# VH-VL binders against Vitellogenin-1 (vit-1): the designs that were tried, part 29

Target 1, 170 residues: Vitellogenin-1 (vit-1), of Caenorhabditis elegans (p55155r1310to1479)
Amino acid sequence: SVCKVQKNQIRTFDDVLYNTPLTTCYSLIAKDCSEEPTFAVLSKKTEKNSEEMIIKVIRGEQEIVAQLQNEEIRVKVDGKKILSEDYSAHQIERLGESDIVIELPEGEVRFDGYTIKTQLPSYSRKNQLCGLCGNNDDESTNEFYTSDNTETKDIEEFHRSYLLKNEECE
Short names: E, the ipSAE of ESMFold2; O, the ipSAE of OpenDDE; V2, 0.75 times the mean of E and O plus 0.25 times the DockQ between their complexes.

## First folded at step 16 (VH-VL; framework fv_cosibelimab)

Design u1 (from s2 with light chain N98L; at its last fold request DockQ between E and O 0.85; V2 from the best seeds 0.85)
Fold by OpenDDE, fold request of step 22:
Structure u1 (fold): chain C 170 residues (1-170), chain A 119 residues (1-119), chain B 112 residues (1-112)
Amino acid sequence: as target 1 above (170 residues)
Amino acid sequence: EVQLVQSGAEVKKPGSSVKVSCKASGGYFSIYVISWVRQAPGQGLEWMGVIRPIFGKANYAQKFQGRVTITADESTSTAYMELSSLRSEDTAVYYCARSENYRTPFDYWGQGTLVTVSS
Amino acid sequence: NFMLTQPHSVSESPGKTVTISCTRSSGSIASDYVQWYQQRPGSAPTTVIYEDNERPSGVPDRFSGSIDSSSNSASLTISGLKTEDEADYYCQSYDRSLHGWVFGGGTKLTVL
């Protein structure tokens, strides 16, 4: 199952396409919402009128933050900048000239500064996910559950429930 | 600016429970790490447990395992620490503290909550 | 699991230099960052050193941190000691096996 985020458009794990603009505040893209959470993928725009994004991947106790700087993906682990030669030590891989791959306990997150692809095995976390990528239950008719597990047809309400708001971002 | 504001002082009987709150304002809440640290009178700092609210699962020091419960309410940006089966030795100032992650310092602290356990 | 051991107290006159040690009982002191906190009476702790030797904004450069792998210890050094430096100081480090933090026992610094 693959969820794709690009240009204010999201294709969920259940292959539902919808439009929703990200903000300069983190939105929850995908999260393990099982009883034993293992990961969360968050993203925000670098600037209000930019298509460039910043991703934050939380896996276990680690934070991985990646963003495009000077046409190169820069990565921080737990707030510390890491060099590309050290990526392997953190289960991160460069793919080609522009992409990085961050390993998840199951699956991976691919990022090129503009597009976020969260890929999970087909058997993984069925009906156990939440976030803008949906619940991954192989059903496209009930795709939008808010963070409190309420179904909605209102995309704005859906997104708002996964938006991490604070006073320091718009 | 980030602030952590804790609930007020508590006076409890032995065997009872106490629940202390820690409300965060400013910045994010869900993705940061909230720890609880206590300090008995005239004693040092003692780490009790930690939670990353986005996951809602906490880890605890072995000393308090089974007796402490740390929770977080993302909707109110509030972390809680509940300590049960209180003893006189639990008399202390309890602090909540925030760190960006598990490798950064506790850069914001609550003002502390005095919990007094006495018969 | 490990413990962090600090001297119970240190004292020195203003203008002098003091060093507070923090010794890790097991595992390498360099395995995880050491933080140092200052606590004045009736107040919450504040960070004076983080990541072994980094100083937060607002903390004077009189404060410095170091790691000594040979003794498996961290040190907080305060030069040009001032009366306002009188406080309790705690070292702290993350314990991966604990999935939490360990504090040193604290050191009371008295400015004579």
Scores: ipSAE 0.928, ipTM 0.958, lowest interface PAE 0.5, mean pLDDT 96
Fold by ESMFold2, fold request of step 22:
Structure u1 (fold): chain C 170 residues (1-170), chain A 119 residues (1-119), chain B 112 residues (1-112)
Amino acid sequence: as target 1 above (170 residues)
Amino acid sequence: EVQLVQSGAEVKKPGSSVKVSCKASGGYFSIYVISWVRQAPGQGLEWMGVIRPIFGKANYAQKFQGRVTITADESTSTAYMELSSLRSEDTAVYYCARSENYRTPFDYWGQGTLVTVSS
Amino acid sequence: NFMLTQPHSVSESPGKTVTISCTRSSGSIASDYVQWYQQRPGSAPTTVIYEDNERPSGVPDRFSGSIDSSSNSASLTISGLKTEDEADYYCQSYDRSLHGWVFGGGTKLTVL
């Protein structure tokens, strides 16, 4: 299963397509919502009305932040910039000049500054997913589930439930 | 500005429990790391445990394992620490502290909560 | 699992330089960053050095940090001592085997 985020549009793990404009506040794209969470993928816009994004991947006790700067992907691990020769030590792979793959415990995230592709295996009933990419329940026309696991058809309510609270962004 | 505001001082009997709150404001909450640290009168700092609210799972220092429970409520940006089976040796100031990740310093500290355990 | 050992107290005259050591008992001091905190009586600790040798905004540049791998220790150095520097100082590092932090025992700095 693949979830794709680009151009204010999301195609979920269940192949549901909808428009949701990301903001300059982090939103939860996908997270392991099991009893033993192992990863979270978050993203925000670099600027209002930009298609460029910043990605944050929390993987166990590490966090990886990446964005385009001057047409190159710049990566920080735990707040420290790392060079591409050190990527493999952090389970990151460069695929060309501006495209990287970040390994997850059971999958990967591909990012090029404009598009986020999160690829995960079909999870067992022990590894539930949540976030804007959906819960991966194999229902292509299912209701949206908010962060408190409430069903809704209201896309704005769904999006707001995964927007991280911060009064200093829009 | 970032602030951590803790609940007020408590006086407790031995054998009871205390629950201290820590409300964060002025930034993100869920993606950061919240630790609890105590300091007995005249003593040094003692790390008790940690939670990253977005994951909701806590780790505890061995000394407190089985007596301490750390939780977080993302909707209210509040972390909690509950210490049970209180003894007089648990008399201390209890702090919450925030770090951005597991490699960065505790940049913000709550004001501290004095818990006094006496008969 | 390791311990961080600091001297219990250190004293020096105003204008002089003092160094507070922080020795790690097992594993390398360089495995994880060392942070330093200052605590005045009645107050919460504040960061004075982070990531071994970086200084937060607002901390005077007479505070510095260093790592000595050969002695497996970190040091906090305060030059040009002022009476306002009188406080308790703690080092701290992350213990990956315990998934938690270790504080040193603390050092009382007296400026005479």
Scores: ipSAE 0.781, ipTM 0.906, lowest interface PAE 1.0, mean pLDDT 90
ESMFold2, look of step 16: ipSAE 0.733; ipTM 0.891
ESMFold2 (binder alone), look of step 16: mean pLDDT 92; pTM 0.937
OpenDDE, look of step 16: ipSAE 0.916; ipTM 0.954
ESMFold2, look of step 17: ipSAE 0.747; ipTM 0.897
ESMFold2 (binder alone), look of step 17: mean pLDDT 92; pTM 0.937
OpenDDE, look of step 17: ipSAE 0.891; ipTM 0.948
ESMFold2, look of step 20: ipSAE 0.741; ipTM 0.898
ESMFold2 (binder alone), look of step 20: mean pLDDT 92; pTM 0.938
OpenDDE, look of step 20: ipSAE 0.895; ipTM 0.949
ESMFold2, fold request of step 22: ipSAE 0.741, 0.769; ipTM 0.896, 0.904
ESMFold2 (binder alone), fold request of step 22: mean pLDDT 92, 92, 92; pTM 0.930, 0.932, 0.929
OpenDDE, fold request of step 22: ipSAE 0.927, 0.926; ipTM 0.957, 0.957

Design u2 (from s2 with heavy chain S35H; at its last look DockQ between E and O 0.77; V2 from the best seeds 0.00; counts 0 for: pae E 2.4 > 2)
Fold by OpenDDE, look of step 16:
Structure u2 (fold): chain C 170 residues (1-170), chain A 119 residues (1-119), chain B 112 residues (1-112)
Amino acid sequence: as target 1 above (170 residues)
Amino acid sequence: EVQLVQSGAEVKKPGSSVKVSCKASGGYFSIYVIHWVRQAPGQGLEWMGVIRPIFGKANYAQKFQGRVTITADESTSTAYMELSSLRSEDTAVYYCARSENYRTPFDYWGQGTLVTVSS
Amino acid sequence: NFMLTQPHSVSESPGKTVTISCTRSSGSIASDYVQWYQQRPGSAPTTVIYEDNERPSGVPDRFSGSIDSSSNSASLTISGLKTEDEADYYCQSYDRSNHGWVFGGGTKLTVL
């Protein structure tokens, strides 16, 4: 299952396509919402009028932040900048000049500065995910569950529930 | 600006429990981590535990395992530290502190909460 | 598990240089970043050094940090000592075993 975020459009794990503009505040793209959470993928725009994004991947106790700078993806692990030569030590793979793959406990996150692809095995975390990518329950008719696990047909309400509060961003 | 505001001073009997709150304002709450640190009178700083609110998962110092519970409420941006089976040795100022992640420095501190345990 | 050991107290006159040591009992001091906190009476600690030798905004360049792998210790150095530098200072290092932190015992700096 693949969730794709690109140009204010999201294709969920259950292959539902909808439009929702990200903001300069972090939104929760995908999260393990099981009783034993293993990962979260968050993203925000670098600037209000830009389509460039910054991603934050929380992998267990580890935090990975990636963004495009000068046509190269730069990565921080636990707040420390790491060089591309050290990516493998952190289960990160560089693909070309501006594409990285961050391993998840199951699956991976691919990022090129503009597109976020979260890929999970078909069996992984079924009906256990939350976030803008949906719950991954193999059902496309009930795709929008808010952060409090309430079904909604209001996309704005859906997104708002996964928007992280921060007075300094919009 | 980020601020951490803690609950007021507590006076407790031995054997009882205390729950201290730490409300965060400004910045992010869910994706940062909240630490709890205490300081007995005239003594040094002692790390107690940490929580990442987005997961609700807490890690504790071995000394406090089984006696301390750290929780977080994302809806109110508030972290809590509950210490049970209180002893006189638990008399201390308890601080909450924030860091970006588990391995980054504490960048903001609460004002501290005095907990006095006495018969 | 490891401990961080600091001297209980240090004293020096204004204008002079003082150094506070922080020795790690096991594991390499260089394996994880060391932070230093300043605490004045009745106040919460504030960061004066992070990542071994970095200064937060607002901290004067009189404050510096260093690591000595040979002695497995970190040091906080304060040059041009001022009266306002009188405080307790704590070193801190990350504990990978529990994703937590260890503080040194603290050092009381008295400006004579």
Scores: ipSAE 0.913, ipTM 0.957, lowest interface PAE 0.5, mean pLDDT 96
Fold by ESMFold2, look of step 16:
Structure u2 (fold): chain C 170 residues (1-170), chain A 119 residues (1-119), chain B 112 residues (1-112)
Amino acid sequence: as target 1 above (170 residues)
Amino acid sequence: EVQLVQSGAEVKKPGSSVKVSCKASGGYFSIYVIHWVRQAPGQGLEWMGVIRPIFGKANYAQKFQGRVTITADESTSTAYMELSSLRSEDTAVYYCARSENYRTPFDYWGQGTLVTVSS
Amino acid sequence: NFMLTQPHSVSESPGKTVTISCTRSSGSIASDYVQWYQQRPGSAPTTVIYEDNERPSGVPDRFSGSIDSSSNSASLTISGLKTEDEADYYCQSYDRSNHGWVFGGGTKLTVL
């Protein structure tokens, strides 16, 4: 299953579409919420009125940050800029000038500066996921679970629960 | 600008436990990593363990495995270190420190918390 | 598991240069980056070198770091010593096999 983030909209792993305006603060897009977490995918906008995004992928002991800069994707691994010749050493694949694929322990994330596609296996409910992309439980129930695993019908409450606290962004 | 403010000094008896807090401000507490380091009087720095708050999972130095518990509360941006079964050799200043990721340098340190274990 | 060994103390006069070594007991010093921390009495440590040889903003360029693979060591060099440089200095590197950090034993730098 695929979760797509683009143009202030999210299509969840369970194929639920909703509007959620991302901000210049990081939001949790998808995370392994099992007892042995292996990855997290986060995103924020580069500027308040931009559709460009910055992604952060935490994968094992690595932190990967990518954004579009000067019409080219720029990648940092653990805070250090990585040239495209070194991408494969970090399980990153370049697909043209502005498109990358970041491997996850199970699945991948594709990013081009404007669209985030998180592809995970469509295993049963044993995949415990959380975030704005939903829990990937293969149910199209139109239910939202906040970061406290509380069901809500309020999309703004759902979004706020995954917005990371920071004093200096908006 | 990240700041780490720790709880105040404590005096404890052998066999008890202590829980030191580390309140963070600035940056994204949920994303970055909080380490705990101690320093006995006149001695060097000793790494105790680490937590990434968004995962809620801690990893511990082998020496402290079984006696230390490191936790984090994202809602208050506060990390905690609890050391149990205290002994006199646990008398030390306990620091929290921040890094961007597990294998990146420590760039912010708390002011330290003196824990004294005395009979 | 490895240890980082530093001299217990070093001393030198103002204006001179000192080098503090940090020797790794097993495995290569080049396997992971080395950081250096300064700790003045009564204060928390602060970073003076990260990633072997980089200086944080605000650290004078008279502080430098290097790696010597032949001796399996890292070095912190402080030139133009000032009395405010009197402090304890610790090296640090990551231990991938144990998923944790190792500090050197520390070096007390006395100026004068």
Scores: ipSAE 0.510, ipTM 0.836, lowest interface PAE 2.4, mean pLDDT 88
ESMFold2 (binder alone), look of step 16: mean pLDDT 92; pTM 0.934

Design u3 (from s2 with light chain W101Y; at its last look DockQ between E and O 0.80; V2 from the best seeds 0.79)
Fold by OpenDDE, look of step 16:
Structure u3 (fold): chain C 170 residues (1-170), chain A 119 residues (1-119), chain B 112 residues (1-112)
Amino acid sequence: as target 1 above (170 residues)
Amino acid sequence: EVQLVQSGAEVKKPGSSVKVSCKASGGYFSIYVISWVRQAPGQGLEWMGVIRPIFGKANYAQKFQGRVTITADESTSTAYMELSSLRSEDTAVYYCARSENYRTPFDYWGQGTLVTVSS
Amino acid sequence: NFMLTQPHSVSESPGKTVTISCTRSSGSIASDYVQWYQQRPGSAPTTVIYEDNERPSGVPDRFSGSIDSSSNSASLTISGLKTEDEADYYCQSYDRSNHGYVFGGGTKLTVL
């Protein structure tokens, strides 16, 4: 299962395509919403009028932040910049100059500064995910569940529920 | 400006429970971590537990395991610490503190909540 | 699990240099960052050193941190000691075993 975020469009794990512009505040892209959560993928725009994004991946007690700077993906682990030669020590793989793969407990997150792909095995976390990527329940007709697990047909309401609360946000 | 505002002082009997709140304002709440630290009169700082609200998962010091419960409400940006089976030695000022992540310093602190346990 | 041990108290005259040690009982002191907090009476602690030797904004460069792997200890050094530096100081480090934290016992710094 793959969720793709690019150019204000999201293709969910259940292959539903919809438009929802990200903001300069973090939105929850995908999260393990099981009883024992293992990961969360968040993203925000670097600037209001830019298509460049910053991602934050939380896996266990570890935090990975990545963004494109000077045509190169730069990564921070737990707030500390790490060099590309040390990526493997943090289960991060560099693909070319501007593409990285961040390993998840199951699957991976691929990021090139503009596109976010969250890839999970077909068996992984079925009907146990939440966020803008949907719940991953193999159903495309009931795709939008808010953060409180309420189904909605309002995409804006759906997105708002996954915006992180911040006084600086819209 | 980030601020942590805690609930007021408590006076409790031995054997009872106390629940202290810590409301955060400014910045993010869900993706940061909130720790609870206490300080008995004239004593040092003692870490009790930590929670990352986005997961609702808390880790506890072994000393308090089974007696402390840390929770977070993302909708209100409030963290809670409940301590049960209170005893006199639990008399202390209880602090909440925020960190960007688990490996960064406690950069913001609440004002502290005095909990007095006496018969 | 590990402990962080600090001296109970240190004292020095204004203008002098004082060092507060923080010794880790097990595991390498360099395996996890050490933070230092200053606490004045009636107040919550504030960070004076983080990541072993980094200073937050507003903390004067008189404050510095260091790590000594040979003694498995961290040190907080305050040069040009001022009366305002009189406070309790605590070291802290992340504990991977329980994904929590350990504080040192604290050191009372008296400016003579």
Scores: ipSAE 0.920, ipTM 0.956, lowest interface PAE 0.5, mean pLDDT 96
Fold by ESMFold2, look of step 16:
Structure u3 (fold): chain C 170 residues (1-170), chain A 119 residues (1-119), chain B 112 residues (1-112)
Amino acid sequence: as target 1 above (170 residues)
Amino acid sequence: EVQLVQSGAEVKKPGSSVKVSCKASGGYFSIYVISWVRQAPGQGLEWMGVIRPIFGKANYAQKFQGRVTITADESTSTAYMELSSLRSEDTAVYYCARSENYRTPFDYWGQGTLVTVSS
Amino acid sequence: NFMLTQPHSVSESPGKTVTISCTRSSGSIASDYVQWYQQRPGSAPTTVIYEDNERPSGVPDRFSGSIDSSSNSASLTISGLKTEDEADYYCQSYDRSNHGYVFGGGTKLTVL
């Protein structure tokens, strides 16, 4: 299963397409919402009028932040910039000119500055996922769950529940 | 501006419990790391435990395992620390502190909560 | 898990240099970053060095940090001592094996 985020649109793990504009505040894209969470994927816009994104992947006690800078992907691990020659030591792979793959415990995240693709095996973690990418329950009809595990058909309520606000972003 | 505001001072009897709150404002909450650190009068800093609210699971210092419970409420941006079976040795100032991840420093601290345990 | 050991106190005259050590009891000091905090009486600690040797904005460059792998220790060095530097200083590191933090015992710095 693949969830794709780009151009203020999300195609969920369950192949549901909707518009949910990201802001300069982090939003939760996908998270392991089991009783033993192992990862979270978050994203924000670099600027309110841009389609360029910053991705944050929390993987256990490690966090990876990536964005385009000067037309190349810049990666930080726990706040420290690392060079592409060191990517493999942090389970990060460079693909092509501007693509990276960040390994998850069970799956991966692909990112190029404009598109986030979160790929998980179809056979695992069903109904244990949460975030704007949905719960990966293999049902595509009218089943959005807010961060409080309540079902809604209000897309704006759904995306607001995963938006992380602070006073420095909009 | 990031602030951590803790609940007020408490006087407790031995054998009881105390629950201290730590409300965050002015920044993110769920993706940060919140620790609880105490300091007995005239003594050093002692780390008690940590939670990353987005994951909701806490880790505790071995000394406090079984007596301390740390939780977080993302909807109110508030972390809690509860210490049970209080003894006079638990008299201390209790701080909450925030770091951006596990390898960064505690860059914001609450004002501290004095807990006095006496009969 | 490991312990971080600091001298109980150090003292020095204004204008001079002091070094506060922080020795790790087991495992390598270089396994995780060392942070340093300053605490004045009645106040919460504040960061003066992070990631072994980095300074937060607003911390003067007379504060520096270093790591010595051969002695398995970290050091905080304060040059050009001022009376305002009189405080308690703590080192801290992350214990990955126990998923938690360790503080040194603290060092009281007295400026004459």
Scores: ipSAE 0.648, ipTM 0.875, lowest interface PAE 1.7, mean pLDDT 89
ESMFold2 (binder alone), look of step 16: mean pLDDT 92; pTM 0.945

Design u4 (from s2 with heavy chain E100Y; at its last look DockQ between E and O 0.82; V2 from the best seeds 0.76)
Fold by OpenDDE, look of step 16:
Structure u4 (fold): chain C 170 residues (1-170), chain A 119 residues (1-119), chain B 112 residues (1-112)
Amino acid sequence: as target 1 above (170 residues)
Amino acid sequence: EVQLVQSGAEVKKPGSSVKVSCKASGGYFSIYVISWVRQAPGQGLEWMGVIRPIFGKANYAQKFQGRVTITADESTSTAYMELSSLRSEDTAVYYCARSYNYRTPFDYWGQGTLVTVSS
Amino acid sequence: NFMLTQPHSVSESPGKTVTISCTRSSGSIASDYVQWYQQRPGSAPTTVIYEDNERPSGVPDRFSGSIDSSSNSASLTISGLKTEDEADYYCQSYDRSNHGWVFGGGTKLTVL
């Protein structure tokens, strides 16, 4: 199952396509919403009118932040900048000049500065995910559950529920 | 500006429970970690536990395992620490503190909450 | 599991240099970053050193941190000691075993 975020458009794990512009505040793209959470993928725009994004991947007690800088993906692990030569030590792989793969407990997150692909095995976390990528329950008719697990048909409400509160961002 | 504001002082009997709150303002809440640290009178700092609100998962020091519960409410940006089976030795100032993640310093602290346990 | 041991107290005159040690009982002191906190009476602690030797904004460069792998210890050094530096100082390091932290016992610095 793959969730794709690109140009204010999201294709959920259940292959539902919808439009929802990200903001300069972090939005929850995908999260393990099981009783034992293992990962979260968050993203925000670098600037209000930019298509560039910053991703934050939380896996266990570790966090990875990645963004495009000078046509190269910059990566921070636990707030510390790491060099590409050290990516493997952090279960990160560089593909080409501006594409990285961040390993998840199950699956991976691929990021090139503009596109976020969260890929999970077909068996992984079925009906246990939340976020803008949906619940991953193999049903395309019920993709929009808010953060409090309420179904909605309002995409704006859906997104707002996964927008992290921060007075300093828009 | 980030601030952590804790609930007021508590006076408790032995065997009772206390729940201290820590409300965060400014910045994000869910993606950082909130720790609880206590300090008995004239003593040093003692880490009790930590929670990452986005997951709601808490880790505890062995000493307090089974007696302390740390929770977080993302909707109100508030973390809680509940300590049960209180003893006189639990008399201390309890602090909440924020860290960027599990390997970064406590960059913001609450003002502290005095909990007095006495018969 | 490990402990961090600090001297109970240190004293020095203004203008002098003082060093506070923090010794790790097990595991390498270099395996995890060491932080140092300053605490004045009646106040919450504040960070003066993080990641072994980094200073937060607002902390004077009189404060410095170091690690010594041979002695498995970290040190906080305060040069040009001022009366305002009188406080308790705590070292801290991440504990991977429980995903928490360990504090040193604290050191009371008296400026004579």
Scores: ipSAE 0.854, ipTM 0.940, lowest interface PAE 0.6, mean pLDDT 95
Fold by ESMFold2, look of step 16:
Structure u4 (fold): chain C 170 residues (1-170), chain A 119 residues (1-119), chain B 112 residues (1-112)
Amino acid sequence: as target 1 above (170 residues)
Amino acid sequence: EVQLVQSGAEVKKPGSSVKVSCKASGGYFSIYVISWVRQAPGQGLEWMGVIRPIFGKANYAQKFQGRVTITADESTSTAYMELSSLRSEDTAVYYCARSYNYRTPFDYWGQGTLVTVSS
Amino acid sequence: NFMLTQPHSVSESPGKTVTISCTRSSGSIASDYVQWYQQRPGSAPTTVIYEDNERPSGVPDRFSGSIDSSSNSASLTISGLKTEDEADYYCQSYDRSNHGWVFGGGTKLTVL
């Protein structure tokens, strides 16, 4: 199953499409919310009125941040910039000048600066996922669960629940 | 600016517990790593344990396993360390410290909390 | 698990160079990065070297770090020693096998 984030929209793992107004603060896109978390995928806008995003992937004890700069993807691992010749040592694959794949423990994330595609195998962490991509429970109804696992029909409440607190962004 | 503010000094009796808080401000909380480090008077730094709040699981130094509990509350951007079964040897300054990730330096430290264990 | 051993104290005159060693007891010193912290009396520690030999912004370039794989040690070198450098210094490294950090025992630097 695939979750796609682009153009202020998300298509969830359960194939639900909705508008999500990402901000310049990180929001939780998808996370392993099991008792043994293995990954988290977060994203923010580079600036308020842009469709361009920055992604952060936390994978075990490793952190990967990527963004498009000058039409080329720039990658940092644990805060340190790496060059594309070193990507494979970090389970990152470059597909083109502006397109990369970041391996997850049970799937991958594809990113090109404007689109985030999180791909997980079928039934991976069923009902153990959380974030704006939904819980992957095979429900396609238009009912959302906030970060405290409360069902809501309010998309803004749903979004706010996955927005990481930081007093300096909106 | 990033700031870690700890709860105030405490005086405790042997056998009791202490819970020290560490409130983060001026940046993100959940995506970073928070460690607890103590320092007895005239002695060196001793790492006690760590939590990444977004995952909610803590790891502890073996010496403290079973006596220390580290938790985090994302809604208040606050980490906690509770040390139980206090002994006089637990008299120390207790620091919280943030690192960007595992294996990175502790780039921000709390001001320290003096815990005195005295009969 | 491993220990990091530092000399208990070192002394040197202003303007001179001092080196503080940090020897790892088992496994390679190069297995994970070494950090160095300075702690002045009554204050929390601050980073002076990270990733073996990098300086945070604002740390003078007279502070440097190095790794010697043959002696299985890291070193903090302070050149042009100033009285304000009088402090305790700690090395630190990450222990992957137990998912935690190890501090050296600390070195008291006295500027004569």
Scores: ipSAE 0.632, ipTM 0.869, lowest interface PAE 1.7, mean pLDDT 89
ESMFold2 (binder alone), look of step 16: mean pLDDT 92; pTM 0.945

